# Ledger of designs, part 23: VHH binders against f1rd40r3617to3795

Target 1, 179 residues: f1rd40r3617to3795
Amino acid sequence: FNISVQSGYEAISQELCVVTCLKDLTSVVDIKTSSRPAMIGSLTDGSTETFWESGDEDKNKTKSITISCVKGINASYVSVHVDNSRDIGNKVTSMIFLCGKAVEDLCRIKQIDLDSRHMGWVTSELPGGDHHVIKIELKGPENTLRVRQVKVLGWKEGESIKIAGQISASVAQQKNCEA
Short names: E, the ipSAE of ESMFold2; O, the ipSAE of OpenDDE; V2, 0.75 times the mean of E and O plus 0.25 times the DockQ between their complexes.

## First folded at step 15 (VHH; framework vhh_8emy_2)

Design q4 (at its last look DockQ between E and O 0.01; V2 from the best seeds 0.00; counts 0 for: pae E 15.5 > 2, placed apart)
Fold by OpenDDE, look of step 15:
Structure q4 (fold): chain B 179 residues (1-179), chain A 124 residues (1-124)
Amino acid sequence: as target 1 above (179 residues)
Amino acid sequence: QVQLQESGGGLVQPGSSLRLSCAASGFTFDDYAMHWVRQAPGKGPEWVSSISGSGGYTDYATSVKGRFSISRDNPSKTLYLQMNSLRPEDSAVYYCAAERYWGDALTPSEYDYRGQGTQVTVSS
């Protein structure tokens, strides 16, 4: 699990190390939702206080969030924040991560079941290579569900992702998960 | 019946402060994001500030950021807007608005509920 530059971190040791630092690419990807597209901003506003809630059009359907990357953007991780403890009646109990070069040719890369009290980030590593589309399929026990945040981490072509730092892996990971 | 009632507006000098209040009733206040929007004469409505249901997240228009502060008291169902360093261009009718799904409304006119407004006039 790599460090996100935008997450910020403090030096905690005198030991200089080189770490791979991924960029937060969330602002440079296109995000689509299966319903209530007007709420997409809540997925990327940097706050777990706001949320996207699926609409009536998805009552009996799998809900989805689709992320499209532009050329030159290499997504390494996608992370989804869910708070089932707060979103009573709107819980997410299943996430399926798919990716591929095109929307019509996606491959399942991860499936996760969440308990009814899950609160936090669910992260999927993305396969290496030239993948441009990430789809997250969401299911829950109710007609609607809520997602609090979506984050895409990766690197831009032409940019260095190696940085010198004085930070432990555990702290870096924690900061990344809290961002 | 849903009701949003703004208060606290008035005539003030530039550089002064005002605190607007909005009393809400008739709906589950803490389930709604609350917003302040304003409309000056001859201008369209302008979004000013927003606050999440719990109050944990706030947002501001660039024009007021650093000067205005939005807050809410859910037990009393009251929304506030602290306005500091007021400028003549802040003069407008200020409206309190409620939105069940934050971001669902693309314009201030699309909020679920809105008050009658309170006049704020900043003038020397």
Scores: ipSAE 0.006, ipTM 0.262, lowest interface PAE 10.7, mean pLDDT 87
Fold by ESMFold2, look of step 15:
Structure q4 (fold): chain B 179 residues (1-179), chain A 124 residues (1-124)
Amino acid sequence: as target 1 above (179 residues)
Amino acid sequence: QVQLQESGGGLVQPGSSLRLSCAASGFTFDDYAMHWVRQAPGKGPEWVSSISGSGGYTDYATSVKGRFSISRDNPSKTLYLQMNSLRPEDSAVYYCAAERYWGDALTPSEYDYRGQGTQVTVSS
């Protein structure tokens, strides 16, 4: 004797994951330069057509851009735009990225040499944590050099937590909250 | 392969000077803060001194401040500890260690890399 019963219900288990979305935090960080601080606005105006040019204060010295993040800012990447194809007398051929909790506690995290015709962004991933100071040391063949833009990407504590699928992949390209 | 090799230890009299070296290989030396840590018999590790990747910032334990000097030579990938006015309480195995992000480690056991150590013995 055959009576068949089936249930159409299946219990669904979900693994909720926290995915932080990277934001442009450049407007909420403090930026200092080794010379010509009046030109700092050219680094953060969102244009690669303007520039900061180093001056006499650091002539014959290593030039630098120092970025300070306040409590609650978690910087994940810093990017620097250089255009040696336009800045012929002011080229940047070396960048050293340093990071730490204070200007006195910096460690080098990336060193890169740039082609004399380089045009574009140079990006460094930053260590995890809070209260970062980021320093970019710059060298070139002339006594002055130019940088056209800086950007800081990361997240603010307490903002923009997104729920992703059942498995969070550790891929470098998951920088946005879109599927 | 990462290696940190300490050298320069030995047996010396109180008041003497000694210079330790740490030769590094297998990683980008300039990108790391470097540390000296010492461990005496029956004691836990004691932080001694640290230096930033560029060499521009140094720090010392109170017990050695004014007597010890940390330095590094990035072209030769070598860390140094100059130890002056040595005392019997400075006797220990001295280790060098590397830390990519200075200040993230909570204890010396959390540094990224550590050497095998060199023995310093100060006795009269």
Scores: ipSAE 0.000, ipTM 0.122, lowest interface PAE 15.5, mean pLDDT 78
ESMFold2 (binder alone), look of step 15: mean pLDDT 86; pTM 0.868

Design q5 (at its last look DockQ between E and O 0.02; V2 from the best seeds 0.00; counts 0 for: pae E 13.8 > 2, placed apart)
Fold by OpenDDE, look of step 15:
Structure q5 (fold): chain B 179 residues (1-179), chain A 124 residues (1-124)
Amino acid sequence: as target 1 above (179 residues)
Amino acid sequence: QVQLQESGGGLVQPGSSLRLSCAASGFTFDDYGMHWVRQAPGKGPEWVSSISGSGGYTDYATSVKGRFSISRDNPSKTLYLQMNSLRPEDSAVYYCAAERYWGDSLTPSEYDYRGQGTQVTVSS
């Protein structure tokens, strides 16, 4: 499918590709943390400058972030931003992603080890189907750890996620996760 | 009857200090975590600080950490917020809130109890 696109002074003929563009659903999911729940806002404020830091409640425990989706929300990816290079003394070295229909019935879907200098997004694809709960279990070498951002990508029932563009779906998804 | 009454707010210049107080009555004060939340005009509520029932655990929003200090006196059933190095962006109505079970309450309506608030205005 070809279309002529005019940009100011120039008209360019381009072939349009239909790609699936997932939506950022972070604002419409419920997020819980194992400690310092009052800092949850830092996980979703769109800034990697702020962070959630685990509290004393979790000194010797696995830390966790739990995301619950409401009906009609279909999460496809969950992404977690960690900056171990900045968060000295609060590093994350292990992430376990779990998902399921209920908090009490979760299945492990991904496990990742991070090096002590990891900076960036860690993303897990979520299995298809009717899953409503995502849990991320976090471990580090210290008593506390920091997570900078959490992002949930997916689609809302009833909404079209097909767009025309010239970028690949993978690039589009990556940009969406990094935004 | 449960009551939380905030006081100590006012108009101050940037860089100044204020000390907010919250007088609690009508419930077992020691059994509740206490919180300060604030709301500026046109903005949603923002969590500021929390302190456990015993006072052994405190927490602060990044925006106020190092400047604000939360404390409580259980015998007098009073919650305090020492605010130093105040900034214009600290201007808001400050609410005292109580929560028996440590939770993720962000909006004032989610806490077990909440006061009427005290206005803090930081302006040159």
Scores: ipSAE 0.006, ipTM 0.249, lowest interface PAE 10.1, mean pLDDT 86
Fold by ESMFold2, look of step 15:
Structure q5 (fold): chain B 179 residues (1-179), chain A 124 residues (1-124)
Amino acid sequence: as target 1 above (179 residues)
Amino acid sequence: QVQLQESGGGLVQPGSSLRLSCAASGFTFDDYGMHWVRQAPGKGPEWVSSISGSGGYTDYATSVKGRFSISRDNPSKTLYLQMNSLRPEDSAVYYCAAERYWGDSLTPSEYDYRGQGTQVTVSS
């Protein structure tokens, strides 16, 4: 999982350096799956060698991963790792990212179709603000599918410093801070 | 019928400990974030602590951080609050509350369900 860390610069005072740092928030969000909840640990263990595999509870139905963020958690990105090259009987060929304040009021923010040999992270930027519900709907050609990791990147109120309205594409390009 | 039943309150001396319990029924407990809220006479509700549906995230009001510990047991549908080093200002009715979509509510009065409360009184 390759999450970029962005830096900001405060031009008003040379003694102040305001840096926006995105943190891995995966351990502080609540994660639920449409099936086989006992396998959720494989989504968050930091390994692309383990997986969550959908089960009979959602066979022939849309599979999903739902992430709930508490107040004070500002999730900025969600990323999902899929390896269709290894998971040849459990491929993921469609992802829909949804976000909102409640599960019944979610809006689609990104839809992506994946090649049958896709391997790697698929990332969606999230709307600004806190306490979001994020849902990833997953589809594939088989009745079961696998996801190998999920990551949530953002900042926690009181643990991150950023300059509102001062981060832009031109500022990010000037810093050359990319991994 | 949704029920949240608090227990474990009482009259204790300053510096004592209490453990509150909240027994839940009538809803899918694991799907709800849970909260402890307290209300002293003449004051509005005050958030104390929260725990996510899985139990993986907890948070505390600054006035209780380091003294109180929230936990849950999803198989038994029970929420707990361990209260250590109790002070007279902790005296209040303590309510458990449930929130279906964790972090959706802006104030304690907007949670989906709230119990009837258990009285905690800390005095000499």
Scores: ipSAE 0.000, ipTM 0.197, lowest interface PAE 13.8, mean pLDDT 78
ESMFold2 (binder alone), look of step 15: mean pLDDT 82; pTM 0.823

## First folded at step 16 (VHH; framework vhh_8emy_2)

Design r1 (at its last fold request DockQ between E and O 0.82; V2 from the best seeds 0.00; counts 0 for: pae E 2.04 > 2)
Fold by ESMFold2, look of step 17:
Structure r1 (fold): chain B 179 residues (1-179), chain A 124 residues (1-124)
Amino acid sequence: as target 1 above (179 residues)
Amino acid sequence: QVQLQESGGGLVQPGSSLRLSCAASGFYFDDYAMHWVRQAPGKGPEWVSSISGSGGYTEYATSVKGRFSISRDNPSKTLYLQMNSLRPEDSAVYYCAAERFWGDSLTPSEYDYRGQGTQVTVSS
């Protein structure tokens, strides 16, 4: 994953200049899959050479990846990497992103269609707040499908807010605004 | 305009073989799972067989398994059903159908596209 966090979410107000530095929170969230949970490590190992592949547990059902954030974790974006150009028998051509406080109370926030040659990341912005459950529903024309990585970007409660692109000291509350 | 055009039906004796074809146009054929469905007069539609978008996975109704073979040729956008050891109970109008997402439909009436059908009649 090589996207600069400088392109992430920034918020500037006239009364208080605050910038948000997004961090990779993938290692501190809980990830479940609709099938083959033993392959979950392939989603978080940082490699496009490994994959999670759906199995018999969700045969003829919607495939999904569910991400749970504990208290204090504020997920801002979730990203999913698929490679239909290599995974021709396991293509993903639709993703639906859902979010809520519990698995029984999820709302759809985004649907993305992918063509059969898609290779790369698909990203959804998440509603504000912490303690999310995020679900990604996956569909395609094949009986099984593959996902190669998942990333969660956000911030932890109580951490310093930083400007992306350079390492700097933590910014105290009520920093001066910049026009 | 989406079109599915079946052909290859006819009147045959029990034990005969037929090969049905379904020519597809107006959509990205490779991105769809494909199905054969049959319907006898006065009866509801009956699922026969399915094939995944790449052609790598197939399923069959119990009543036809071992006798029928589904295949597809994605370059020519054509779906096939090889029907061997035909029985009078196989007599029906045979339709091809398409759905974008494997397993999304619970019944044949829910598929995204369906052809006009071709008649297969097996006389006793």
Scores: ipSAE 0.569, ipTM 0.832, lowest interface PAE 1.6, mean pLDDT 84
Fold by OpenDDE, fold request of step 22:
Structure r1 (fold): chain B 179 residues (1-179), chain A 124 residues (1-124)
Amino acid sequence: as target 1 above (179 residues)
Amino acid sequence: QVQLQESGGGLVQPGSSLRLSCAASGFYFDDYAMHWVRQAPGKGPEWVSSISGSGGYTEYATSVKGRFSISRDNPSKTLYLQMNSLRPEDSAVYYCAAERFWGDSLTPSEYDYRGQGTQVTVSS
């Protein structure tokens, strides 16, 4: 008895995609806060368990985080992590993103109201160009507020940001569902 | 529609106590700092006390510190002002006010919302 096993091979369709890969530039930017600069390290330590908390000196002022990019650094996105669910007495309910070439000349690029229970990243796209100053103005119903992380994504001059990737049909479908 | 309705005012003798209440509706009460402001005849608005959204932080004018106590109940959307050891100079219309962002307003007149007020008169 010759049993011919017909092996059915399913052809996996792969799509070659050119994707732009941005780098984490958080470590190469200068970060300043409107108060309690000693806590700035908590904004970039990679942990959402630590935080920057504004000080009493800002109790009646808009709180802010200022990011200064060095020459050759092109910031494309800035992302801020807030956890209002945990930081009940330090909620952030408004974020204003400003950008410019100098701290004295900033333009508002995004304003967002946050839910009182918001937990997660708030991201703003930045206009093109290098050596940006990015300012995030933060407000809330409390005398103080907390921010847990700041991240800057972009690219460095002279580096290629385009990579070729092979995406399987299944992965492509998943990405489409997540978009 | 946003509403702030004060109550609890009245005529009392010096040294007595009153408790004011402010019932809030039409906005997310927890996301606002709340304030008490008073205005006497012929005078401008005077800030009395403030409480943060969560109620975890309070401030008082020097003139009322130690005598007045601000509190809030977020589930019932109610703001309170306990006034003890009342003095004739405390006589005024007391207003409840809401501020979306703590410290955003420079003067009491700049608060986002305000009630109609309740009259407090302290007299012998």
Scores: ipSAE 0.884, ipTM 0.944, lowest interface PAE 0.4, mean pLDDT 92
ESMFold2, look of step 16: ipSAE 0.510; ipTM 0.808
ESMFold2 (binder alone), look of step 16: mean pLDDT 85; pTM 0.855
OpenDDE, look of step 16: ipSAE 0.858; ipTM 0.930
ESMFold2 (binder alone), look of step 17: mean pLDDT 85; pTM 0.853
OpenDDE, look of step 17: ipSAE 0.750; ipTM 0.875
ESMFold2, look of step 19: ipSAE 0.535; ipTM 0.819
ESMFold2 (binder alone), look of step 19: mean pLDDT 84; pTM 0.850
OpenDDE, look of step 19: ipSAE 0.852; ipTM 0.927
ESMFold2, look of step 21: ipSAE 0.557; ipTM 0.823
ESMFold2 (binder alone), look of step 21: mean pLDDT 85; pTM 0.856
OpenDDE, look of step 21: ipSAE 0.847; ipTM 0.923
ESMFold2, fold request of step 22: ipSAE 0.461, 0.502, 0.489; ipTM 0.786, 0.807, 0.795
ESMFold2 (binder alone), fold request of step 22: mean pLDDT 85, 85, 85; pTM 0.853, 0.862, 0.863
OpenDDE, fold request of step 22: ipSAE 0.883, 0.883; ipTM 0.944, 0.944

Design r2 (at its last look DockQ between E and O 0.79; V2 from the best seeds 0.00; counts 0 for: pae E 2.9 > 2)
Fold by OpenDDE, look of step 16:
Structure r2 (fold): chain B 179 residues (1-179), chain A 124 residues (1-124)
Amino acid sequence: as target 1 above (179 residues)
Amino acid sequence: QVQLQESGGGLVQPGSSLRLSCAASGFHFDDYAMHWVRQAPGKGPEWVSSISGSGGYTDYATSVKGRFSISRDNPSKTLYLQMNSLRPEDSAVYYCAAERFWGDSLTPSEYDYRGQGTQVTVSS
């Protein structure tokens, strides 16, 4: 699954427009989990066939994935892939997205209830500003839960994210659907 | 409307067995962890057993481990507690409770839903 986020465009000609294209920053962020850190690699390996599964360490606690961004990295979106249809004994039915400057000072920005058969990506937009920590709190009806992938989209300071391209009707429609 | 209705309680002798049932309605049963909690006279609520939404994981209080068995039938939305080798100290009102998120509740009073209970009395 390829996630591409275009955060705006300006028409500069009849066929060309300048679009803001976010980059996949997943490889440059630090990821921590509330349990079984040895499985963190599965969250970012690009495969929905692998997964992070929470362990006994947090069986009676809220499970979480914490993403820390280094200075100069600006995360705009965080996306989490779950497959409750396959992970019947490890379902995720609630996701809470939090962000802030520090782990001790996080604000809730989004809460989503997931269907018991949900399969796919859950995405949260992140507020602009100096937010270096993203925490995803995960809950479900099982003692353990599984997350398949995590993606972080954003931009690096000093890098242009504006690109020239031809806007297609399909892209325009997709943007409208996401808005 | 959410309903949890316990049944199967009664007066039995020590060493005997009982099977409690809890009929659930009004919510998506398999999306909830289910619990048994008991309360004896003069005591606070005591957690007895838990079972995950899918039924794939079970947990027991030390006091009942090896004697009690929790199970669920999601299609019929029924929770069970098989109680073997009953002891006088097992005497209590047994409540069925539902929890949307496993481990989210610190105390039995925090469960999302709870039934009216069924009395279990173990006496010679």
Scores: ipSAE 0.851, ipTM 0.926, lowest interface PAE 0.4, mean pLDDT 91
Fold by ESMFold2, look of step 16:
Structure r2 (fold): chain B 179 residues (1-179), chain A 124 residues (1-124)
Amino acid sequence: as target 1 above (179 residues)
Amino acid sequence: QVQLQESGGGLVQPGSSLRLSCAASGFHFDDYAMHWVRQAPGKGPEWVSSISGSGGYTDYATSVKGRFSISRDNPSKTLYLQMNSLRPEDSAVYYCAAERFWGDSLTPSEYDYRGQGTQVTVSS
């Protein structure tokens, strides 16, 4: 295997850094739930006062939210808002994040366990690449559970900003929760 | 450090009532679904009843519906089973068990924690 490399130290490097601004893409993704699909609007209405509550369709089964991205949409983060301090009979104490190109080929990314008093956003970074499906499996000590919002942060093809420095960190950081 | 200690068993006649208690320690009781499981001599574990972490939802095996009532008191970290109209086939060692995620276990042997049990004997 013979590959010739040229030293950049003997020439002026002119590397232009392309920084992609992350946007809230929640309105352009398709969201499905394991139960009570009529309540899906509560997940995306921008209010943490409304909720989706699991129901009879997934009673005693795994509860989940599935997000599908169309071509040209690249999800980088997914955030889920729960409020165990208000939803004491519907707590979510664990979230399992999966992603892949199709529902039958999902790869588990991580599991995030939550305190029983957690209130706020839980965010998972998604691996790079062409992932069209994100699944969040939800678990807790209750027969039903509540999720109050979901958000997807990412980029659309063709929405890149070429700058010599950093993206606007204040916009991106407002949508990341570590609680 | 996790402990589940059952009490309240005994020898009773058919038609009698008993109330079992399970004292929990070493974990955050509110965050666990709780179960009663019984095991008769020569048989495997049999699920009896479950209650959600908050106590808002309960479920029962068909063999005990209408006779048994599960409850919990989260401040005192205690689980209860009220057993009415006891029958000889209810004779077993009764165990309390804890499960962090409702419905995760396929069988009673897969629960996260289980106590040592209390004997209930219903004899004519």
Scores: ipSAE 0.399, ipTM 0.768, lowest interface PAE 2.9, mean pLDDT 84
ESMFold2 (binder alone), look of step 16: mean pLDDT 87; pTM 0.876

Design r3 (at its last look DockQ between E and O 0.80; V2 from the best seeds 0.00; counts 0 for: pae E 2.5 > 2)
Fold by ESMFold2, look of step 16:
Structure r3 (fold): chain B 179 residues (1-179), chain A 124 residues (1-124)
Amino acid sequence: as target 1 above (179 residues)
Amino acid sequence: QVQLQESGGGLVQPGSSLRLSCAASGFFFDDYAMHWVRQAPGKGPEWVSSISGSGGYTDYATSVKGRFSISRDNPSKTLYLQMNSLRPEDSAVYYCAAERFWGDSLTPSEYDYRGQGTQVTVSS
């Protein structure tokens, strides 16, 4: 899933268009990891050269990243960047995306398998509505694993709605915008 | 089809060495952690050693630590167990096993795949 985000419209009297925008919400969500919480900054720093690496706290246990959204934040997509071609001793070969209103009430929404050459983003679309908690369970054949980035895309209350009005069909086609 | 085929067992004297091999096919070998498990007559399976998918991490049961060495060759899809200073207590059928996710199994019976086994008998 390529995610492209653009925001734009031309606002002329009676010639309005509406563009729904997905925004990077990663800085306004709460992120926790199953181990080595001091490395969480590597997940959100915008660099695929840094990483979070699982540690002793989740040794021989499922590794996870948990994302909590406050009220008014509507996450639409979550993306996770791994690089098995570089992280040979820390590969991630399974991701399970879970979502729910609370940590104790999560449902699996997507499971994806990755091979040993995977390099790049893995994206899950989230179910519609207000989703307060997202969990990514990570597994692989190594005793530790690495994740290089996490992104959350979505909208804040009112963010996706712009100005709408009456526009003639021929003019509206020339001025319509899309995300 | 997944296959794990052990070889290299035999009858040896105490203090001898043996090298077990396990040839794997039918799955992406380097995406699996690999294990050696042994089973003596009338006993349940006993974990012996584990190696991570890349081969960079190994672990051993206390009864074999320092005497046994696990290794793997991912290009040839082969797992090995070098057994030195063998004792009569090491006599068992040795199985190789595969586990897709490190640490998922609580017991050796829960591994994803298991071979047919090779007999190791240490007797004078």
Scores: ipSAE 0.435, ipTM 0.778, lowest interface PAE 2.5, mean pLDDT 84
Fold by OpenDDE, look of step 16:
Structure r3 (fold): chain B 179 residues (1-179), chain A 124 residues (1-124)
Amino acid sequence: as target 1 above (179 residues)
Amino acid sequence: QVQLQESGGGLVQPGSSLRLSCAASGFFFDDYAMHWVRQAPGKGPEWVSSISGSGGYTDYATSVKGRFSISRDNPSKTLYLQMNSLRPEDSAVYYCAAERFWGDSLTPSEYDYRGQGTQVTVSS
């Protein structure tokens, strides 16, 4: 699954538009999980066939995935893929997104309830600013839960995120809906 | 309206067996972890057993482990507690409770829903 987030575009001419395109920053962020860190690689391997499954360490706790951004990395969106239709004994029915400068000072920015059969990506926009830590709190009716993928979209300081291209209004709208 | 109705309690002799049932309605049963909690006279609520939404995972208090068995039938929205080798100290009002998120509640009082309870008395 390819995630492309278009943050905006400006029409310069009938044939040329300047669009702001976010980059996949998943490979340059640090990811930690509340349990079974050995499975973290499955969250970023680009496959929804693999997964992170929480362990006994947090069976009676809120499960979480923590993403830490290094200086110069600006995360704009975080997306989490779950498949409750396949992970019947490991469903995720609640996601809480938190962000802040430090793990000790996080603010809740979004809470989403998921259908028991939800399959797909759940995305949260991140507030602008100097937020280096993103935490996703995960809950469900099972002692364990599974997450298939995590993606972080944003931009690196010093790099232009404006690109020239020809896009239709319909495509732009679709991209915005997917964000 | 959410309802949890326990049944199956009674007076039995030590060593006997009982099977408790809890009929659930008014919520999506499959999306909730279910629990049995008991309260004896003069004591606070005691967690007895838990079962995950799918039924794939069960947990038991040390005091009942090996004797009690929790199960659920999601299609009929029913929770069960098979109690074997009953002891006098098992005497209590037994409550079924629903928890939306496994492990989110620290105490039985924090469960999202709870029934009225059924009395179990084990006595010679």
Scores: ipSAE 0.838, ipTM 0.919, lowest interface PAE 0.4, mean pLDDT 91
ESMFold2 (binder alone), look of step 16: mean pLDDT 86; pTM 0.871

